# Miniprotein binders against a7ua95r516to809, part 115

Target 1, 294 residues: a7ua95r516to809
Amino acid sequence: ASLSLLSISDLVPDLQFIFFWMSNAIEILYFIQQKSPAYMQTIELMDDKAGSKESLLSATISANEEAMTILEEVIMYTFQQCVYYITKTLYVVLPGLLDCNPFGTEPSSEQCRRAAGVCVCAVCVMPEAVRRVVSVFQTTSDLLQQYQVHSEIQSQMFAYLFFFTNVSLFNQLIDKGPARGWFQRSRVLQIQASVKILLDWAKGAGHNHLAQKFFAKFCSTVTILASPPQQLSQMSWKALCAEHPSLKPVQLHRILTQYQLMAELGPLPIWQPSSEDEAYIYRTVDLLESFENH
Key: E = the ipSAE of ESMFold2; O = the ipSAE of OpenDDE; V2 = 0.75 times the mean of E and O plus 0.25 times the DockQ between their complexes.

## First folded at step 7 (miniprotein)

Design m3a (at its last look DockQ between E and O 0.21; V2 from the best seeds 0.00; counts 0 for: pae E 10.0 > 1.5, placed apart)
Fold by OpenDDE base, look of step 7:
Parts: sequence; C-alpha cells; structure tokens
Structure m3a (fold): chain B 294 residues (1-294), chain A 104 residues (1-104)
Amino acid sequence: as target 1 above (294 residues)
Amino acid sequence: TSEERVRQLVEQAKQALKEGRPDEALRLMEEAIRIAKEMGDEELLAHVFHVMAEIMAEHGLLEQAKLFVIESLLIAVRTGNPELVKEAFELRLEIIERLAEKLE
C-alpha cells in the first residue's frame, strides 16, 4: 500500500490495541513492584508445615522476577510499535509543512463547514498542512490519555516524536531548501509561522519543554534564515554560535553560506569561522541529523 | 462447603446490586473474598475479585474496580486461567474508557 494513503485515522484501531496492551503491562508491572514486598512478608509469616518456606519464597521471587521481565519486554515492544506507526504517518505529512502558506485563506475542513458555517476553532483556522501534523500529535495524545498510559511513557513518546519531526524537517530544509526556494525570506516566514502553530499546540498540550528542547535545531535554522540581512550581517560567527548552540559548526556554516548566496551578499569576514571551528565546518557527515541518535 | 458459600455470596451480591443495594453487594463480596482467602483457593479468589470489579464498576467505583481487575488478572495468569485473563482485560478496557469519559 502506498505510504501516501496512510492517515493517522486509519491507524487508530491498531494503535488502540497496542496502547491497550502497553497500558495494561505498565499497570501490572507497577502493581507487582508495589505488592511483591507484601506477598513476601505473607509467606514469611506462614507456618513451615507443608513445605520448605524457603523454597516457596524462592519460587515466588523467581516467578515475580520473570513476570516483571516479560512485562518490561511487552512495554518496550508496544512502545516501539506505536512509534513505528506514528512516525510513518508523520513521514507522510511533514513535507507539506514546509510548502504550506499559513497566511493564505485555505478553506476550513469540510467537517466544520457543514455544522456552523465558518468555524473559528483553533483546528479550523490552521492551514491544512499544519492541521494534518497537529492531528497526528493530537490523536496520539488522545489515545495515550484514553488508555491512561503512565505520564513518563507519554513524555518519552512525545520526546521521540518531536525528535523525529525535528530531524525530518531540518534535514529536508538543509538538503532541499535551496533548490525549493525555502531559504527565501517570504518562504521562511511561512515556515516560521507554521512551526509556531505547532509549538503553540505543544505548549497547550503540556509538552512545552520537550518541544523547545527537541525542535531547537530546526527553530534555530528558521530563526537565522528569517533574520533580515541588515541584522544578520552584523552578527559574528561567535555570536551566532552562542545564540544557536544546537547547531553544529558545519550546519551553521552551511546555513550562512546559503543565506549569503540567496541574499546576494559578498563574502562577510564577520561570519568567518573561528580557528577552533575551522576544522569542523568541513565535516559534511555531521551536516544532516541522524534518526538513530536518539 | 466453603466453596458453595462463596458462590452463594456472589449470587446474592449480584442480586443485591440488581435490587439497587450496592452497599449490601459490596459487603457480601467482602465476605466472599475473606472465605476464598481462608480456603487458599487462588482460582476461586481470582473469580471473586473479577466479580467484585464488575460490581464496583457498575456502581461507579471505577478506580477501585481497576485495582480488583489487576488482582484478578495476576492470579488468573499465575493459575493458568486464560478465559479469566481475557475477561479481566476486557473489563479493564471498559473501566478505562469510562474513566476517560469522566475526564472530558
């Protein structure tokens, strides 16, 4: 089946099943961890009539340890499956985020149009491309909440999804941006507005810290590119490195070089890398982010 | 027999619930739990915990029901009762759905 046909809505039944099992396993694991001491104490208080109390205790400990191990495996497996399905959906919708014009009058979703005319809900005001991305995250959030998944696991899920999103968007922008005109100020401003909508959603969903952390690289890139030439040309390499610590020297150098070409700026001595960074700006292997480094 | 007594208590509890006497149902189930524990019959105890969870869920005690489902499930897994394991998971799903609806 073409990856293009996979909507998050189509995956909901499968995701529900996985989230159900994940939630069950987490809760059972937690229960065993909390109740095991009480069970052991109960066995210790039993009269040694019908068998070695030590043998029963040992068997119970072993059984609990085995059960906990299996439950941990189930949790990890279900977590990975959720991430796998959700990231596939993100992979399909994320490219649209870079091409969308959030300032355009895109028609509101068909569903909201039927009920009340012009729906002014936050979702209906979003550009379609942004709405699709937000829908993936919102559906994930709703499912996690519906199945009462432990908050730590929810945080880990969103951390990974934001990481994945940042890597995907960053790599696309760096690799294809110059050719697609995404480095043009007008386009950058559109991208910046779209990302802001996503970040505002994340803030509203209680994931502000995670979003700020994991989107830092993409946001830094967009911020630099959105800067007016008159302002950016006054910033030294060292100042830019300090303001954008999430960017590797090679990444910053690439961004500035492409910016310079796009803005038809001559060589700017102020953007010259430091002697310390000079060796690193040519490490092209570090230019794109890896999906494996999470 | 003690087993027959537990079964009677469970049926009486179910009847009490149908009659709108949930407090009596809970009392009867507590006695059933006590007897099942005294017997050392884990399989019976798992069933009693499951029924207790059902009764609690029907009476809107969803958080308490959730705990009894887990206890029933753990025993059912340990004793090798796959039918009861399935029922416990299904009941847990119902409980968490109802809990989610209350948060909306």
Scores: ipSAE 0.021, ipTM 0.444, lowest interface PAE 4.1, mean pLDDT 86
Fold by ESMFold2, look of step 7:
Structure m3a (fold): chain B 294 residues (1-294), chain A 104 residues (1-104)
Amino acid sequence: as target 1 above (294 residues)
Amino acid sequence: TSEERVRQLVEQAKQALKEGRPDEALRLMEEAIRIAKEMGDEELLAHVFHVMAEIMAEHGLLEQAKLFVIESLLIAVRTGNPELVKEAFELRLEIIERLAEKLE
């Protein structure tokens, strides 16, 4: 069922309001830094005739210094509010990525039915659970572009959204995976395919570098779980740590333990942690990721 | 008083613009800015910059109007008056939309 109170479409009016204020605050900063010479030229043209040149120049200089803290606070506050509302929507839709089957999905969107005899839109070929997540990211991207938000702010927003997505998916997989059957190989391959669709969206949207950086932990987890037993059983603990540096020892240990259970493998000596890591593999406090690392 | 003088100059500038005399409107607004700054009345100064931006936009000087509405907005933020901030933000959006239409 659709949770209309938490859907991204229900939040668009609020987000439009917040982006409007953010964009205006950023534009003032851009005026101060980049367009001040053009403003000074305009006032010099006027002040030669009217004698008010010093008035406009003085107001501009005073505003730059006295308002800087307020502008920084407005930008920070509006950014935090955008992230808050968007992540509330993501929190509701992200668990569906772990349950969906992208291999057997048929188009079900009304927009796909509008196509003549052939559906060619990217949204129509996605599983519904993936489509819901992509819709959040795409709506965010469209709003940021509509309001001409500075590219650095856009990058910071998607960095946090990808960070949030990684933490949410990783924690759900580790915490609920045994009870939900998500560690079964067929499910892991389905999850891997769903994440690839999401990463392809991020690349097409110009955020490939951010997605690669901030999804690393979840992607490493899925890559290990998707590996065939004959290939993974040939990799030592040290080799796995080197190949997947984003995983903490306790996390890698848990992932390998679940892999052994689902592949019906006994303990493998080659997966014995190094002496340096043995102190860390039972730190349950380090198993789940914190949302506070932003 | 000086506040009444500034308001008279603003109304005279609006009338001059309506009558197709934008150069006279700009001269009147330049004097209004000078007086408002000497008074130290920042709410009045924000209003004067707002009207200046409107005059520049009607004269077709949209890039210049954008600069004056930004100055009005900066002053309005300093005053903490939410009505002035709202008015400046809305005028800025209108100017940006008109600039976007020109580049199509």
Scores: ipSAE 0.006, ipTM 0.219, lowest interface PAE 10.0, mean pLDDT 75
ESMFold2 (binder alone), look of step 7: mean pLDDT 80; pTM 0.745

Design m3c (at its last look DockQ between E and O 0.15; V2 from the best seeds 0.00; counts 0 for: pae E 9.6 > 1.5, placed apart)
Fold by ESMFold2, look of step 7:
Structure m3c (fold): chain B 294 residues (1-294), chain A 106 residues (1-106)
Amino acid sequence: as target 1 above (294 residues)
Amino acid sequence: DPELLERAKERVRQLVEQAKQALKEGRPDEALRLMEEAIRIAKEMGDEELLAHVFHVMAEIMAEHGLLEQAKLFVIESLLIAVRTGNPELVKEAFELRLEIIERLE
């Protein structure tokens, strides 16, 4: 039961400590950057009866430069520590999002099945798996607000958390999807509904732009898989690449292959990669994404 | 000259303790004068950890007298020096005092 030790609730005391140091370092860095020129000018106006003014000015300039460097390092270190702890928690809870059913028991859930054609969430119950992921994001947001962390740093934090989430979900879907039946249309629609709950949280939290940017690869994948066959079969490889630029050729090819298998479609000539892309659809090194932002 | 430096360090510590005592006895002008001398000696010695401590005590004295804007300046000097030394205890102490001063200013 060592995995239960990674819950976000168990990490809050450590995160509070790290956010405390980070927010203080940011405030002091801001003071040095914004107020130090005025302070330096005040020193320049001091009487210099003993020659100490030049020594004080030189020492203050040197101290400010060294302190700014160290404070920037503290901010970077504490940011990385926060990301480390939070993503360890996310790694544990994210796979459950692909297995959950936000529509309830599908064969016996007539109301949810009738609502599948329209986005009606009044009947759906938030699955525990989705709640666990939202809880990580919400706890992070609450801590950032509690410690008054600068909004730009908050945006950077959620940019990375969304990036991590996208990579984790995409890799799991590609790697385990065939064996887990995640490419079945009913399952894809469930995944799409679960991800919409996350996207709605991000919009309500003021991070819609970041979520749209950093979930693009996973969302493109789900959008293709959820498309009706009559619509998708009318789109050429070139059109699909243009509509889904976040997907590498090997990734798009794999997604279309899984779509053909689940929709029981034969080969489609319009899905044949261009000559330029044909060399790339077999590059398995490019199939899964790295957790490094590069 | 290591022996001269040790005597100067002891004089700075003595001045700091005398300033704290003068503050306790309700003689703040004497405490400030003693601390100004301590700052001067610590700067000449080049002992960064001692200088950070002296600026920290100066900030505490200023805050006790209600001179919170001045105290803020001295605690920032203490923090800048503490960060340069890489001593985490000095940095923590300066951070905590700065937060106390800022909370009292609002």
Scores: ipSAE 0.006, ipTM 0.220, lowest interface PAE 9.6, mean pLDDT 77
Fold by OpenDDE base, look of step 7:
Structure m3c (fold): chain B 294 residues (1-294), chain A 106 residues (1-106)
Amino acid sequence: as target 1 above (294 residues)
Amino acid sequence: DPELLERAKERVRQLVEQAKQALKEGRPDEALRLMEEAIRIAKEMGDEELLAHVFHVMAEIMAEHGLLEQAKLFVIESLLIAVRTGNPELVKEAFELRLEIIERLE
């Protein structure tokens, strides 16, 4: 109940605090890493009066190692907390993306209408469900930039968030898609358009490679389902496996089976799995993606 | 010698005030020289808390004069020492100053 009311905006104050600490810890860590060699060299150049040099060197090394260890723990902890809060928000808004009709005249957000007329910004023209998802990513991006978080950590965070998003959307589509009619071509085209908006945002934010990599399974699924029956029925199992390498054999088989049922196609021998894949298509444990495999 | 330590601390305080005054008078080179002397004295004394404070003040001075990148470095040094010495007040001040510097670099 309480989770459904949590917007990303409600989490901003807590996230700001976490990002502040994370950024500071990262900068201190890098400072130590950069300065430590110079300090060690300075100590090594000192005259070895009465073994004081070795003791000072040892003490300095130990102190730096301890400090670095603590800072790494802080960075890891703060990173995990950020991911935890952001993924909770994503969990709430992601289901709306699959039900979204981007071609419908959904009213633009009231906020943009009130200010200066028809805002034609990319966000204002987005369907509300897509806008909510993009808002989570944009808020995350803005906070990371505001606190000047190191680019590597930014990339890792977006990698995880895209991974989480892909797993969530893929699992929902595979599990609930048939019952909710998401495998119908018209609905698939809506989903495809919604995902394209998200991918375009990721491209604009500089995360194009990460988005393409981590959304591959969901995009492949949507691409197959969006394919006309006349085209897809001419593609062999091997050709589909080659074109969609992100899909496991069990996943591809499930998608094709549901597509066949939806399109009222008879059994298609051309979609028959290879003898090598035949053992794997029954591994239902591999059907849904795990959140732990990241 | 505790008296020598107190004299050195007082000298550092004087240098910091002189540096602030030199900046107000548009003499940044003199301010830097004075602060370098303060850093030297603090290092010679082995007083890490004093050194952290000197670095913090140096960062404030640099930030006030638009030397934000340099200020950022001195904040990090102050912050590192403050964390190591267990001075939570100075840690807080250094974090706040760092935030201010970041906001001004945008």
Scores: ipSAE 0.047, ipTM 0.470, lowest interface PAE 3.2, mean pLDDT 86
ESMFold2 (binder alone), look of step 7: mean pLDDT 83; pTM 0.785

Design m7 (at its last look DockQ between E and O 0.06; V2 from the best seeds 0.00; counts 0 for: oily stretch 51-69 1.61, pae E 9.8 > 1.5, pTM E .479 < .8, other shape alone 10.967 > 2.5, unsure alone 57.55 < 70, placed apart)
Fold by ESMFold2, look of step 7:
Structure m7 (fold): chain B 294 residues (1-294), chain A 95 residues (1-95)
Amino acid sequence: as target 1 above (294 residues)
Amino acid sequence: TSEERVRQLVEQAKQALKEGRPDEALRLMEEAIRIAKEMGDEELELGGDTHGLLLQAKIFVLRSLIIALRTGNPELVLEEEEALELRIEIVERLE
């Protein structure tokens, strides 16, 4: 369907409902945790003329445990539903980051490449594709703050959203990049600029640490692809692994192979994998990332 | 409606507490829990899993108030009553 049908704005009413109840469940949980010791102490101080003190203590402990179990389930399910709806929206808008041109003119990124050979213009605007992704993150941030969601839960939400974004962009780049021409140097520079806009948003929103942690794989990929040939050809396989620990050997090997093709470099001895890593560069099962496990 | 009936019963229970009738307040809260539990079962059958979980949280808050009322501890009853009032107010404003 069209991107407008899955915009984050269309989901706001449902997200407002879910965030409201998530925040309520968190507050009730903390209220019980804070008040439970005082209630137990009051019961301990009661005169137990009928021997009911132990029964009251047992009932109170059971009620608190039942309450905390139910509330933890509510928090878990509301968090999962928020993530589900938000990532559905992200899945639709993220591919556009790979096709957009944050430099210069809107008519064609191909014209920018032809005019300069490599688009090295200093003028960057926020492309519509980047704006759509930022809008999802900003709307999520605004809702979390509006409903006073606990800061730890806000951090967990953005940790997952950044993880999802990283996996989605990385998998699409690796899988579709050759057919879409995304490994051409001018396109890689455009992608790098678009990602920088997104990282700047995360920094301004107070999530710089999370973005640095969870975008690492995609950012490493783009950094390698954007490197000038003179600089990259001087870096050994071991040096590249050390600078980019987020990349698995099969992933780094694939990235370097695409770089060689676009830079018209033959196999370079300095990029030969270490003996230990050579067993892993052909594990195609490890090439793409899973969405399920950070 | 069932939700309006639950709120009427909670209001009557609060009034009974103010008038020093905790046994009547407990009966009213137990009736409110019965209705809220039945209402939560209906919501789950209609496929509202998130809404059903939130309704179970309402039922729990009501159960906690009943336990406080049966203990007869005025300090604990007052604190639980205030917490319940805030939770009910928040639920109503969601609509």
Scores: ipSAE 0.006, ipTM 0.222, lowest interface PAE 9.8, mean pLDDT 70
Fold by OpenDDE base, look of step 7:
Structure m7 (fold): chain B 294 residues (1-294), chain A 95 residues (1-95)
Amino acid sequence: as target 1 above (294 residues)
Amino acid sequence: TSEERVRQLVEQAKQALKEGRPDEALRLMEEAIRIAKEMGDEELELGGDTHGLLLQAKIFVLRSLIIALRTGNPELVLEEEEALELRIEIVERLE
């Protein structure tokens, strides 16, 4: 099937299987870790009537070690598979977020994942492009809860998904933004509003800290681009670096250069990089974010 | 391979359970366990206490899961309850 037709709903059966086993494997691993010491102690306290005590202890240790190794592999594999499938669906829907006009009169979705028919829930009143992104995250959240996946694994899952989303959106904005007009103030304000809806969802889902942390780079970019020329032209390079520490010097420089072109501003001496940053603004390899840095 | 034979026996045992043939499922599981032991999996001989039985059932589920994941066949996965029931029956026959 073409990637363009892949929806999160189509993956739910496969994801359910993976989440089931991930949760079970975590539970079994925890069981072994918690119960094995007491079991070993019980064997140690047994009467050595047949010289079999040492053999039984050795066999039990070996069994526990093997089981734990296998469980760790299963947990790792299932986690990776979940991330793989979910990020594929995100990859398909994320570009729509940058083109979304949340101020337009789009009809509310008639389909809620939680209700049949017309729904007025927060997800159903979202613009379609935002709703599609939120639907991926909500489906993930619901599956994690349904299968009672350990909270730490849930946090790691969302951390990675937010990381992936930030990298994807940031890279698309930096690379394609000028050509697609996403650096125009009106379009930037639309993007800012769309991202705010996503962040509000994340806050409501209990992931506010993770969302703020992992979306920082994209949010900083959008914040700079949304700033009025009169305000931004009063901010020095050093002030912008300090206010937006998530941006590398090369990234900030690119954003400001594109802003200057879009706003038809002359050269601004106050935006000139410091002597310390001057070498770093030309590191084009650091311009786009890597998916491997997580 | 011995691993492939164990897989086949587990699948057949699961099918026998679904068909309401627990005796045949047990026989197939005993054979699978025997082959697994011959492969150096001495872990299946762990004691007949509740902890040992639960651990053996869990190990069996995990092995079935690994096979299912490697083959892309989810039907090869045993439920813990099924694995535990079979393990209890094996122990009761050996006592």
Scores: ipSAE 0.023, ipTM 0.376, lowest interface PAE 4.3, mean pLDDT 82
ESMFold2 (binder alone), look of step 7: mean pLDDT 58; pTM 0.459

Design m8 (at its last look DockQ between E and O 0.09; V2 from the best seeds 0.00; counts 0 for: pae E 8.1 > 1.5, pTM E .584 < .8, other shape alone 11.135 > 2.5, unsure alone 66.281 < 70, SAP 71.842 > 70, placed apart)
Fold by OpenDDE base, look of step 7:
Structure m8 (fold): chain B 294 residues (1-294), chain A 92 residues (1-92)
Amino acid sequence: as target 1 above (294 residues)
Amino acid sequence: TSEERVRQLVEQAKQALKEGRPDEALRLMEEAIRIAKEMGDEELLAHVFHVMAEIMAEELGGDTLLIAVRTGNPELVKEAFELRLEIIERLE
């Protein structure tokens, strides 16, 4: 019950504190890493006053190692907490993306926070379900920038969030898609359009390569399902494997089987898995993606 | 001497930290940095920066910060942040 009401805006105060600590810890760690070698060299160049140099060097090394270890722990912890809170909000809003009709004239109920009036920005013209997802990513981006988080950590954050989003959407589509009618061509085209809006946002935000990489499985699935029967029925198993290398054989087989049922196609020998893949198409453990492998 | 003064400030800062007065520790370290920069003594400045990094690490790695991060205590986070931003801005 309480999870369904959780918005990213409700988490902003907590996230601000976490991002603040993360950013500062990164900067301090970087400072130590950059300055410690120079400092040690200066100690090494000092006149050896009765063995004090060796003791000072040893103490300095030990202190730096301890400091860096603690800072790394803080960075790791804060990063994990950010991911936890953000993914929790994504979990709530992502299902709406699959049911979204982006071609409908649903009035945007939320005014653009950036404008005092009616904003016609790309976010304001988005369907509500897409806007909610984009809002999570945009808020994350804005916070990362506000607290001047190191660019590498920003990239890692978005990589994980896109990974999580892809896994979530892919698993929902594969598991619930047939029952929800998401494999129907009209619904697939809606999903494709919604995802395109998200990808266009990611491109505009400077995350195009990450988005293309981490959304590959979901995009491949949607692309296959959106293909006309006349076109897809001419593609062999091997050709489909080659065009969609992000899909495991079991995943491709499931998609094609469901497509065949939906399109009322008879058995298509051309889609028959190769003898090499035949053992893998029955590995149901590999059907859904795992959240743990990132 | 100015060098002796810097060393005294560093020791006073370490003591202030042990006494739970991080604000005073930072103030003392800022003065130490200023004097070391004015002297143009790169070796002394490196030493001051090292001690500053230790102080910052102690504040960040201390149970208080970990607790603050874990518990989401905004006041402790704000206090530690303001101090750290001021330090970073001065180190640049």
Scores: ipSAE 0.020, ipTM 0.390, lowest interface PAE 5.8, mean pLDDT 82
Fold by ESMFold2, look of step 7:
Structure m8 (fold): chain B 294 residues (1-294), chain A 92 residues (1-92)
Amino acid sequence: as target 1 above (294 residues)
Amino acid sequence: TSEERVRQLVEQAKQALKEGRPDEALRLMEEAIRIAKEMGDEELLAHVFHVMAEIMAEELGGDTLLIAVRTGNPELVKEAFELRLEIIERLE
């Protein structure tokens, strides 16, 4: 596996190898769990000749437990390897979502441009930046299905990929948004549309509940920034906290500060933190999310 | 016979591992598993599965520290542990 790879398609051979190991480890674990009781029963029915039955039973139990331990380690190892390689590609492509215009009219792929006609696939009609992210998710989903990976493992993998996506987009927006102009109204609306496309993909892929759970912080941020000034100005700090529980006080305060600047609503703060939150709105150590806390 | 082919595939897989080709060893073992399943010989299949688990453990054990360092995420390790418990519950 090359740690400098830039696209998901370059990683497919390594991911195929890793998913192959994972799927076989799960299948073998299933076989041991399903077939082991029948084999133990056969040993229990054997004649007890000079204690050989008890010794064989004990050795078989120990070998099964050792095999299950090894297989669980393999499953954990291969899961971590998949997450590592896939998130490496996501890290490279995710910032483009903040710069893209999903309302553009240009063909989004070289294949569609070469065809000099209408796009024949859904990937070609979406913005290139969104297509790159969807391609990572779709390739991952296709590989998991191809190798018949257990549905719970598929769910856990997408839970982490959505968590990683949320953290990456949120941190980029908060950290670089003022300098990049990402808090401007037109950009917020473009970002909101791009996220909608990702959420629609997740829903169609059967991961809607995971996407709703793990995109919450970034979606709340975009929802606040997209709100009309008349509507948002009427909401109290406590009401905003209640509507957006995924946002920490320092994060909500920063978002509202940027909103007030963008909407040119004057220098006096409109939203006053509650007394219980006052101590937390300046804790800059809590402003950005950790990739490690989920 | 089909049993002789399975045992030959297992020996070829061990030889490929000795020659530093674990991807070929795993492929050969998967074919051995497939044939043993088609035969319905559960004792042979259990033996083949045990050998495959040993091969996997030997090939993957050397890089576990590198992976832990690169992920650097103790909550991911806890998540993987919780997933393991869910898999065990499902298989029972």
Scores: ipSAE 0.012, ipTM 0.355, lowest interface PAE 8.1, mean pLDDT 74
ESMFold2 (binder alone), look of step 7: mean pLDDT 66; pTM 0.555

